# VH-VL binders against q5slc1: the designs that were tried, part 8

Target 1, 112 residues: q5slc1
Amino acid sequence: MGALRGRWAEEEALRFLLGKGYRLLWRNRRTPFGEVDLFMEKDGVYVVVEVKQRASARFGAPLEAITPGKVRRLLQSARFLLGRDDLPVRLEAVLVHGTPKDFRLEHLVLEL

## First folded at step 1 (VH-VL)

Design f1 (framework fv_satralizumab)
Fold by ESMFold2-Fast, scan of step 1:
Structure f1 (fold): chain C 112 residues (1-112), chain A 118 residues (1-118), chain B 107 residues (1-107)
Amino acid sequence: as target 1 above (112 residues)
Amino acid sequence: QVQLQESGPGLVKPSETLSLTCAVSGYSISSDYYWSWVRQPPGEGLEWIGFIYYSGSTNYNPSLQGRVTISRDNSKNTLYLQMNSLRAEDTAVYYCARDWGEYYFDYWGEGTLVTVSS
Amino acid sequence: DIQMTQSPSSLSASVGDSVTITCQASQDISNYLNWYQQKPGKAPELLIYDASNLETGVPSRFSGSGSGTDFTFTISSLEAEDAATYYCQQYDNLPWTFGQGTKVEIE
C-alpha cells in the first residue's frame, strides 16, 4: 500500500525529467539510509531525485520540508548505491502539488 | 521460486581458509538485490557477515573486515564466502540470503554448519 | 554499531495467551526494524517489516509497533506452532544487527 501511494506522482515526475534530458538508472532503490525514488543521470552527473506529493493543489498549503537530515541521508544513499564517493552526485526534488487530474510540478535543486 | 543452497567443508582447522558456496536458482544474482552471508553460532543469535550488490560491490561487517571476501560467479549463479584466520569462535551455521532492497531478508538458504577445530 | 536488546530472553505461555516481546535499539532507528521467527533447525522467516507491516502470508495474530528506540512484537492468540525464537533486526545503518533472540515456549 505504501509502495502504491504516490506512484502516479512519481511517474509524472519521471516523465517530466525524461522530457528535460535526464536518463533513468534506477527506481525505488532502498538503502540503509532510506529509499531513493529516482536515480538518474544528466550531463555526466548522477542525480538522486526525491519525489514529494501533496494532495491539495491550492496555494498556501505547506509541503513537508525536505530537512537537512533527509538531504544527508539521500547523499549517503547515492554513495552507498554507487559504491564510490568520488563520482559527481546532485540531489534534486520534484514536488507534485495536487491530484492525478489537477496537479502542478515544481523542480528544485536541494542545498547540500 | 527463488532457492539458495549453501555448501562447505563442515570441518576446518585454524590454519585453513574457510570457503563456502551458495548456489542460487530461480533468480539471476546479477539482475538485482543484495546477496548476504549471515552466521549463527550454536545456541546464539544471528550475525551479518557482509553482502555483494548485484553490480559486484561488496561491504563487510567491520568486526570481520580484513578476514572476509565475498565474491560471485554470474555464469554459475553462485555466491562465495572466504574467511581466513579462523578461530574456534567462528564455529557457526552459515546462511546465504537475499536482501530485498535493504529492507529485509526475504529468502534464506538452509544453512551449512562449519566447525573449527581447536 | 547499533546494539539491539530484546526482553525477555525467554518466556513460557499457553495456547490462546497474548504474549509481547520488546526490542530496544541503542540509538534512534526510526521504523527501520524487522521481526523474524526461527524454528529449531530452520532458517529465519520474516514476519514483520518496517516495525509494523505484516509480511504477506503471515497470520494476522502477529503484530508489531514502535519507532525510534523502543519496539514491541505481539502474538495476540498463541498457537502451538508459534513455539520458536524471535529476533528483531535493524536496517537503519550498517552493519545490520540483530537482537539476541526471545525463545517462546508453549506450556
Scores: ipSAE 0.006, ipTM 0.569, lowest interface PAE 13.8, mean pLDDT 82

Design f10 (framework fv_satralizumab)
Fold by ESMFold2-Fast, scan of step 1:
Structure f10 (fold): chain C 112 residues (1-112), chain A 124 residues (1-124), chain B 107 residues (1-107)
Amino acid sequence: as target 1 above (112 residues)
Amino acid sequence: QVQLQESGPGLVKPSETLSLTCAVSGYSISSGHYWSWVRQPPGEGLEWIGFIYYSGNTNYNPSLQGRVTISRDNSKNTLYLQMNSLRAEDTAVYYCAREGYDYIWDSYEYFDYWGEGTLVTVSS
Amino acid sequence: DIQMTQSPSSLSASVGDSVTITCQASQSISSYLNWYQQKPGKAPELLIYDASSLESGVPSRFSGSGSGTDFTFTISSLEAEDAATYYCQQSYSTPYTFGQGTKVEIE
């Protein structure tokens, strides 16, 4: 689930990406292969964005690993949502470090 | 137990490409952690270069972005650093380091293992 | 980028003295601050993580405190082997940044 927990981080990630010229297509979509936080488009490429939140070491939840299995499931989810297998898809992550009133963002392109 | 050991050419000419290797023993790099490169010019402080997460994701210091590539070979249990367009200011001791996992707080927070470093001199 | 400012840049003290080093972040980093010791010709070694947690195997005379922007590192009773350069480092946000270092000399 995670939509209610850490939702502020997803809101900030979305705001950041919109400011970078990304276009939102879907958010919080469940597929047979897992849940997609943000599904976006930038310069004709479809982008699956995983949002991770890292709080203070004394209070925070762990930063969940983005494993090869997760990467594969994200790609399968993109294909499912698009209904096609021939469109350009890229995987990205936005890491949100901190708390709602004091945070930093890190934007990554995921290696395949 | 866990050991990291850097190796490289020692001397590189300006405008050439630097290639460094970090051999890891006692732990499989494919099983976890962030793995970083950090450098230190002679007599100066520490500068973080970038990391690679065990899944292959990378992040680089913006001050060096465009010149640096960090990669790994899981079968050799080895990390690599490549830096293009070298300048005299890139002369430094280069370290590889692992970011440790704090099981009490369930997060990655600090560099727990370091290699012994390899000196790279950029000179004609 | 988050800037880390250490003070002082160097100090000299005698065995048995109490030594304090400070580190200031340009913005709040909660408790995501680590302290490393570096002896001449050696790699840095972790002493303190999460602002105040002592790394396993590190002598109890080393301690850290602080949160937000102001942090302190203390050696309660200096020993000859503590001659080294000490660095703070924030792990709150990439790029990770270090303080400029504090050289501790034994007189």
Scores: ipSAE 0.006, ipTM 0.561, lowest interface PAE 10.6, mean pLDDT 85

Design f11 (framework fv_satralizumab)
Fold by ESMFold2-Fast, scan of step 1:
Structure f11 (fold): chain C 112 residues (1-112), chain A 120 residues (1-120), chain B 107 residues (1-107)
Amino acid sequence: as target 1 above (112 residues)
Amino acid sequence: QVQLQESGPGLVKPSETLSLTCAVSGYSISSGYYWSWVRQPPGEGLEWIGFIYHSGSTNYNPSLQGRVTISRDNSKNTLYLQMNSLRAEDTAVYYCARGRGYSSTYFDYWGEGTLVTVSS
Amino acid sequence: DIQMTQSPSSLSASVGDSVTITCQASQGISNYLNWYQQKPGKAPELLIYAASTLQSGVPSRFSGSGSGTDFTFTISSLEAEDAATYYCQQYNSYPWTFGQGTKVEIE
């Protein structure tokens, strides 16, 4: 996603999560293990959120792009940003289908 | 409280290998944070060399990649820096520092620094 | 690499003056910027992190502001002990990079 043009999807994902009681800690942080789109906290658990955008209305295709290797790297990134390996971390994704004027969100919990 | 103390040779010859040690007290290097090396040529600014994360993962400044290795000995609570193919331009004060992370990343504790002069 | 440029490179001021140093990043770094003070013969010491948060134990006359690419560091009511070189540092991207430093001298 480009730094400016693709940010609408991430902004909508953030607004959605804030509405669900999530708290934003970091956005667009780069680590040795990759980039973290949104790093949040909810109910005492740290949450790494991957945001995926697709112009298609089909659900499921964006999830196929999140490989087990990416899941492990997101967990490593979370531990790196926290500076600790003993805090509870959950990995999640927000899939944004459509365009800025007409989109749908799907919120998923990823396996550790 | 946390203290870091560098040690090493004062003078090394060109093309030799530099070996520096950083003894840490007051905090276990395996418990957290980014244990880092930063250098400063006399009269010049600061250059980040790299770090070893408390888990053992390392990251190096691309300008020094291939010449530098950062390692640790958890049983001695000690950090090491090795740098190969030394040149006169590597003359600098070398610091070890703790990069504290979480909601921000910053160097909250520094050693006193050790001067390394590269000269024949 | 993200280049950090400080202005001015040096300044002279009197005790009681207010001085401001600026730091400019070659690309956006949000608020991921620290400020350090270095006195001659000593290691750098952290003053401010996350652009505007004062480190515990640091006098309130030091302050920072800014986000994105433009940042400022201010010392109000300059004291003789503030004679030092001040460095900004970004931690948004690897490699972590420092500004060239600003030398503050008391006249």
Scores: ipSAE 0.008, ipTM 0.572, lowest interface PAE 14.2, mean pLDDT 84

Design f2 (framework fv_satralizumab)
Fold by ESMFold2-Fast, scan of step 1:
Structure f2 (fold): chain C 112 residues (1-112), chain A 118 residues (1-118), chain B 107 residues (1-107)
Amino acid sequence: as target 1 above (112 residues)
Amino acid sequence: QVQLQESGPGLVKPSETLSLTCAVSGYSISSGYYWSWVRQPPGEGLEWIGFIYDSGSTNYNPSLQGRVTISRDNSKNTLYLQMNSLRAEDTAVYYCARVDFWSGFDYWGEGTLVTVSS
Amino acid sequence: DIQMTQSPSSLSASVGDSVTITCQASQDIYNYLNWYQQKPGKAPELLIYYASNLETGVPSRFSGSGSGTDFTFTISSLEAEDAATYYCQQYDDLPYTFGQGTKVEIE
């Protein structure tokens, strides 16, 4: 959760998504509804990306702690940043397992 | 038709570990939804224990974190609850339930009573 | 944790009466509130989700309303089979929390 401690994980998640054709619009933006780690666009869809760093995969997926209320706040954050509420927005997560020198990534799409 | 059926010991002693199973039929536990345990002390209200997601990842009520493990066996279509360091106040009916993210606890097992007493 | 407080803790009414129970959240939960019915010896059953939406197969005499911190649940014409304890539950944030329950008894 700390900004300094998660910086390398966010950087690796960003690099990974850029390699998959995502385009970065904003990073680490605060809104009245919460903070957005990465705000991206791919194929005309705007994507809010949660980045989670884990030392061990045993502690579960990044989306485990996301509730409908959290989803609503992330979507409201996206609409606030876009200034529009008619654009397609979805939520995704990148889970970064391990350490800066030895890690693996999981990319999850939240389909609700 | 989705059905959940809990089973476990009727009586456990203080300081022991509780092990419960929940057999699910009519739906594959690896095909979606979240799967949860909820307990209810006799004559009292409901307390959420935790979830296991279709990925196998878990999340627990902070009041119980460190004592509880929720797991699954996809090949048996079964959920498990393990709770250690049992105390008298852990006496409750334990339910397993399916959780739809947007609408809540939509299917429940019939519950299994666990009494913690020496 | 978000605290859910129900009122009243119990009530008695006759068949055909309209009864209303309330649920208050300790902080804004938007519309992320459900209502469950629990009959003696049985598991809870979902009746209302997202504050006001009736679950499939649930009789239309049950309804919910409210948003933010104040919510109500109404049975418009009480039937004998409605004798049960009713619980509200928030799902805005973890941990999920329930109200203490309202027992509805039929005279």
Scores: ipSAE 0.020, ipTM 0.691, lowest interface PAE 6.4, mean pLDDT 86

Design f3 (framework fv_satralizumab)
Fold by ESMFold2-Fast, scan of step 1:
Structure f3 (fold): chain C 112 residues (1-112), chain A 119 residues (1-119), chain B 107 residues (1-107)
Amino acid sequence: as target 1 above (112 residues)
Amino acid sequence: QVQLQESGPGLVKPSETLSLTCAVSGYSITSGYYWSWVRQPPGEGLEWIGFIYYSGDTNYNPSLQGRVTISRDNSKNTLYLQMNSLRAEDTAVYYCAREDYGDYYFDYWGEGTLVTVSS
Amino acid sequence: DIQMTQSPSSLSASVGDSVTITCQASQSISSYLNWYQQKPGKAPELLIYAASSLQSGVPSRFSGSGSGTDFTFTISSLEAEDAATYYCQQSYDTPWTFGQGTKVEIE
């Protein structure tokens, strides 16, 4: 599912990260390797942020895995957007549970 | 290789509290996945007890809610299960297992530890 | 809770036979259905996930199909080592629930 049902979850994730000192560079960018929801920077590190939304049917159940293949494609997307492969890049996820009027966020730093 | 190993008391009296340990090696419990407990009464089928997500969030089977707590010690890479108010019907082999958070399957299981509840 | 019902509860077949087990969910679970094999005294082992995906390292004689409420697990050519109890498990919603198991005996 993800942000497929609307952009509100991505907007809330962005607002949350801006409040934590992240800086937005790009949003909703399509690359040959896939789509990047949010591309940000914090403390000199570039961050690819995957936003995932869960509404109703499986709320409270395990969340969708980010596979090694997905991780590789997200890193390739970052390299493509930056036009360089020598810059520090980190992968993160923001998981949005609920509805626009009643939601909670989980912020995850992804490991390779 | 990922390995899970359960340990516990073996015999517990009715109305007492059960404490089980699951030692994980070959993978950090804080790096991903859900970590679950599943039990099986002798000669019967499987019953899911609950899980703890690598972030620390927990979920429990409603049939056991209020009696069960799942926790972890990140420094020891270890999972714990506590169950209160034990009854004879809680007699079972208890397994810990790693659960994929994409497709929600159990890919690695411990060998299981038998818990007998008897006076 | 979602109830899972397996059929049959037990069967006996010969090496080389094709065996089919079915699993029915009390409500639609899309394709969120897993199959496990359990041999006596051992923990369950994953064979199939997401209704039809074969787990790495599992022989191709095992297969799964179905969606919604009706699911099928097939062993295309039984081997002696396939004597075990097989369980389906829904992963659509918590609590996770299992079928009652199907015991496969080799004659």
Scores: ipSAE 0.000, ipTM 0.556, lowest interface PAE 15.4, mean pLDDT 83

Design f4 (framework fv_satralizumab)
Fold by ESMFold2-Fast, scan of step 1:
Structure f4 (fold): chain C 112 residues (1-112), chain A 119 residues (1-119), chain B 107 residues (1-107)
Amino acid sequence: as target 1 above (112 residues)
Amino acid sequence: QVQLQESGPGLVKPSETLSLTCAVSGYSISSEYYWSWVRQPPGEGLEWIGFIYHSGSTNYNPSLQGRVTISRDNSKNTLYLQMNSLRAEDTAVYYCARGLYDSEYFDYWGEGTLVTVSS
Amino acid sequence: DIQMTQSPSSLSASVGDSVTITCQASQDISDYLNWYQQKPGKAPELLIYDASSLETGVPSRFSGSGSGTDFTFTISSLEAEDAATYYCQQYYSLPWTFGQGTKVEIE
């Protein structure tokens, strides 16, 4: 993933989650298992957030299309960043549909 | 090892319906997240036709004006493409391909099947 | 729909030459671009994804760069087996669209 990919979308996703009471711990962290867009905390639970941006709100890919491999790698990345695997972790996605001036957000919990 | 093999009629008359099959081996399509069809007119570039997701959801290129249906049969591990109201401009090699959600690229392709639309 | 325009449409070069192909998007697509190689009579194969990431098993002489609307694909030292048509593909939004292709011929 490139550094310029979805930068405005990640900013909007972050703003949205901060408004919902999430606390930011890390952004754009690289691990042996891949990159984590946003690593957050809410109500004592660590949350890994995948941010996806699509210019067309009408033609977005369904969230269920996120592969089990990607979900596994996000969990492994969280454990790597925390240095332990016994802490509560949730995997979430924020889908950003549209452009910086006209967009819609979907906020979803990912199943393992 | 994953393999995709397209099959179809080869020659179709204008206004008829095209039916293509993509047999998948070495991997279950019920475990795969999405499968696409892409076509290529002789001597021209590639055009994405549409995909079917793991959930059964489909999405199609608007340029095909609602003429396309993509479906699957999990018990036969097979994908299908149906296109109605065929015209000469639909003459192309038709490929099926596996798509990855994360980077939206195609990592496995069939060999392609040529469909000629002629009277 | 996002239109992808490649240049040149074709080129001829010798083994050992450096070859550069460009791809322009009709709107900003960030780095949501892939590059494929298609040899005569064969299906396309992925070479580069996300504008600059080399696919596993692809020789290091292939590289990609760019962001926004302007993208470049380079073969640093052309081999005879690189005679093919090369396509860019955007996946910033549906429908996914390809460039018209650049044919690379070896002299």
Scores: ipSAE 0.006, ipTM 0.575, lowest interface PAE 11.4, mean pLDDT 82

Design f5 (framework fv_satralizumab)
Fold by ESMFold2-Fast, scan of step 1:
Structure f5 (fold): chain C 112 residues (1-112), chain A 120 residues (1-120), chain B 107 residues (1-107)
Amino acid sequence: as target 1 above (112 residues)
Amino acid sequence: QVQLQESGPGLVKPSETLSLTCAVSGYSISSGYDWSWVRQPPGEGLEWIGFISYSGSTNYNPSLQGRVTISRDNSKNTLYLQMNSLRAEDTAVYYCARDIYEGWDYFDYWGEGTLVTVSS
Amino acid sequence: DIQMTQSPSSLSASVGDSVTITCQASQDISSYLNWYQQKPGKAPELLIYDASNLQTGVPSRFSGSGSGTDFTFTISSLEAEDAATYYCQQYESLPRTFGQGTKVEIE
């Protein structure tokens, strides 16, 4: 009846990205522009990762559901955390579909 | 930018079916997020009714015992709620709301609400 | 279903006062709690999401904290326009549930 949401989704997304060679810099950082779930580094590039969890009857949003406003807020958050606005930042999402005992991951690049 | 506007009959008799509409402007209901209905009896708190996703999947509050159907018309950018077997206790202001999921889930835009009175 | 209980059910305070409302969940909801403000005759408006994140455009006098089962909402310096009913809402599991509301009145 109930769809479970929890921190487990972000932990699984982190484990997945570490397995792909990403390095964790910060997690769950708050900024004036919103929260950054995971701030990573891969091949010399800073990466902001948005983690979305959907359980039960819901499936992951298409790319169009990730609004220009959200993309701008994530970029502003990255600049705030870095203390600079001249560094390139790549924006990505990890969609976690399901429950802790039965889930699938989808990894999307939002901005290069 | 994004606006939601509910409309409905205002007065419904017991055991009849309620039909409400929610017109959405400024955002395409099929392009993202979920779209929820929430009600509030006069002087009481808020109760979530259910949602329809951007892809058409629905989920309903079990407390309403299968009496609810939420649907949409993408070409009109409009949401619908039907509730059957109405009783006096269903008297409430009915809201539609955009149900965001950006890592965290919340209702960011709400309609003004439409009052439905169930009375003979 | 997850039950949300707010305390107090109502309070009165003066402009400039600090006001605190609490919300307790019947089970662990991590940080998956939102706070809404509802003024008379109006729809609810989101103030805080994920327990402590201030929604864009919301004044900084509003804040939230907590995790697990115990959550707190604070207005650091009450203004006349803050007279409203405040609701907590969990999204750990469906169905989504709200607290019963806390009415804040200005003296």
Scores: ipSAE 0.000, ipTM 0.565, lowest interface PAE 13.2, mean pLDDT 83

Design f6 (framework fv_satralizumab)
Fold by ESMFold2-Fast, scan of step 1:
Structure f6 (fold): chain C 112 residues (1-112), chain A 120 residues (1-120), chain B 107 residues (1-107)
Amino acid sequence: as target 1 above (112 residues)
Amino acid sequence: QVQLQESGPGLVKPSETLSLTCAVSGYSIDSGYYWSWVRQPPGEGLEWIGFIYYTGSTNYNPSLQGRVTISRDNSKNTLYLQMNSLRAEDTAVYYCARGTEYYDSFFDYWGEGTLVTVSS
Amino acid sequence: DIQMTQSPSSLSASVGDSVTITCQASQEISNYLNWYQQKPGKAPELLIYYASTLESGVPSRFSGSGSGTDFTFTISSLEAEDAATYYCQQGYDLPWTFGQGTKVEIE
């Protein structure tokens, strides 16, 4: 099913972030502005995390670009879910390269 | 929490083989990560020696090829380093460290280090 | 191999000062640059990974920036416990390599 596509990558990204002290608030939330894969909290800051899966091996090809339009939509989604515009929100991405048995993660902080 | 602890002979003669042990607790060494060895000569910087990946694959710094073997014993949750043909220049503090599986590999846990002196 | 050139080799500063260290890679490494702190007689400790991401539990006075070949590490409002040697390390390609270190002394 389409809902299950790439779920292993999101699960690995979540495990990674939990290991870094992030707390999970919401998962796979749909908003009028798009879907939020992971909505986390770290040190009092709300974090919207975009998870992208790619089949390329470790130490491989350049990262996929995350466009300003996507960044803006993620921020709008965070504001919608929080119901507030006065809380600190950071946008991040976790890129998962490889397959379930052989993968590498890359963690990026996205600039507005 | 994850802990790494090195042990070794302290003093080794030139041309002998160095054998070091790293005991790992808090995480199974066959479940993830690049389990690495890093050394530091007294007053000098850090040099990565090599790793054993959780699947058993190894990779070594080209500067040390032919002299180094890294191995593990999963039942003891322990890492090993062997280095042959020792020279005075191999005198260093030897660390074991856990290298992450992120595309940017960094070392998030380190042992306390064990000093190895190569002297006749 | 990717060579990491770190500067300065040493510096001396007072508590409350801002300190900057630089690290230059011999080839493009994107953001795959990490920073470690090593106190005398101790193992290195990770402070920053992926050029600018602060490790959990590390004080916010430490920060990193840069991409490609040129990177900086900054300690704002230096504390006495920050006296240490700092190392950069590229995580981009094998063999993993470190800068030669910067010794930070507190006056």
Scores: ipSAE 0.005, ipTM 0.561, lowest interface PAE 12.7, mean pLDDT 83

Design f7 (framework fv_satralizumab)
Fold by ESMFold2-Fast, scan of step 1:
Structure f7 (fold): chain C 112 residues (1-112), chain A 121 residues (1-121), chain B 107 residues (1-107)
Amino acid sequence: as target 1 above (112 residues)
Amino acid sequence: QVQLQESGPGLVKPSETLSLTCAVSGYSISSGYAWSWVRQPPGEGLEWIGFIDYSGSTNYNPSLQGRVTISRDNSKNTLYLQMNSLRAEDTAVYYCARDYGYSEWLEFDYWGEGTLVTVSS
Amino acid sequence: DIQMTQSPSSLSASVGDSVTITCQASQDISNYLNWYQQKPGKAPELLIYAASNLETGVPSRFSGSGSGTDFTFTISSLEAEDAATYYCQQYDSLPYTFGQGTKVEIE
């Protein structure tokens, strides 16, 4: 178990996705290729969800894009967790803008 | 904007209890974030003490958990640190800091200027 | 608890030099590592978060890299105002832990 810090952003992202018909398989799983925030399933497709939080305007810039290297690592992590490489996997992100009492969610599909 | 300011007695005797205050302005402590205490003995490194988050949940460094209590007063927008059974080794500058404590990226984004606590007889 | 070890404990360099500091975690912390700068008599200031991301307003001469257990922090062209102690900090798990610090002195 890696991160033990407060997980409100991931809790809200999870609640949002469950409301959209996603099913949770694993949460906060560590692999040799990195950590997976939420590993879910929807309509027969496995989904790796990265949750990113941006708390304030002090950053003055858009939330960091997920790079090709990060995409590759997330796919490798999914295959490691599944123990198989023949199943479809999709990458998604949930962006949480704000603080626990005042936030907005943005849901992005990153890969088919 | 957000500002944190620590205050304390400056000098305490061994075995006594230390009480520190951190006044926060520019942001409501119950509205978000986690609020941490960090200390630094003179000439030494940094040690995280613990935090209290916006919901009132606390977490303490196991090395200190038997002696430390972190609390808050939402009406005064103020954080408190209480540490009992003080020893000379507790001499340090004590900081309060705002952190995210709940996001993918934890950062201490605003710090108070620190208050020196000297433990001596 | 995760132990963070920095190397070197201190160094001395000239303005214009490139300086590298390393930080090693006792176990895999992915990219959950921050770097702070602390000048004498001042509170620490965040420079790098999530191992390699430059904090807003921080000069581009500062950079970070690494993942897992081995991390590096670099100042590409040292300035006089960079004389400070630098700390790494992991936030993969509680309790949050810091390296012992690296003192950078300007000659």
Scores: ipSAE 0.005, ipTM 0.555, lowest interface PAE 11.9, mean pLDDT 82

Design f8 (framework fv_satralizumab)
Fold by ESMFold2-Fast, scan of step 1:
Structure f8 (fold): chain C 112 residues (1-112), chain A 122 residues (1-122), chain B 107 residues (1-107)
Amino acid sequence: as target 1 above (112 residues)
Amino acid sequence: QVQLQESGPGLVKPSETLSLTCAVSGGSISSDNYWSWVRQPPGEGLEWIGFIYESGSTNYNPSLQGRVTISRDNSKNTLYLQMNSLRAEDTAVYYCARDYYDSSGYEYFDYWGEGTLVTVSS
Amino acid sequence: DIQMTQSPSSLSASVGDSVTITCQASQSISNYLNWYQQKPGKAPELLIYGASNLETGVPSRFSGSGSGTDFTFTISSLEAEDAATYYCQQYYDTPWTFGQGTKVEIE
């Protein structure tokens, strides 16, 4: 019943990706390397998606890079969840700028 | 476990510049979080001073009218606060804190330093 | 700036009592509100985030509710260790702002 309250940014990111042909495999999975927000598949490629939310007051800030350490942890988490390290994995982020009533999304690929 | 420890002068004179440091251990200031300074005058409430993000971007409380600068040294895992044109009303305990946000949109101060008292007096 | 106003400024109660603190925002902040506890000589500690979510390790006697402009924080059965000042904080927009605090004293 109110289980997704406060998780609005992930819910919106998920809806956005589903609209682009992504398929959800896992959500909010905890691993020894951290939590994976969304684990998806698109056209035979596994995709780990980091979702980040920012309030509108921060729109003037320079683009925030997700750290190389976080990117490496996302890859390790993907391999843990898949149980193997020979499958193609792509790392992505969805940045959610604003509030539940007024937001915009940016979708980008993460580099290791 | 993330720990923060503030340090600086206990006493400064009016019109001088305040310089504080915040040493962080158990976590990296270059990781995916904001880091804030918050102050509290004796017997009064909390006032947010500003934050710095991992990109180096800063945002300050407009009430401080350009008197404040927040910076960091990633190699020392240390945060800094400078405030100029000090007045008696700047007397407060100064805290540094991790301003944590998660992908769900929640944002909160999850770790605080123990605070350092700064007295502005002649 | 978003102004946060707490009521009451102070209260005294006995162990076992239920106490309630209210926080009002000068504009709608949805559920972007946190509650902190500060004991004398100590830094604040997070109790409740996102208006109603209990932080890990925090006793279940603490709870929060509300959305928009009106928020409530409740201690269902006061313990001696709960003597502290409690602050609400909005994170809807910068500058981040706190209520003036509510001092809870135990008699």
Scores: ipSAE 0.000, ipTM 0.558, lowest interface PAE 15.0, mean pLDDT 83

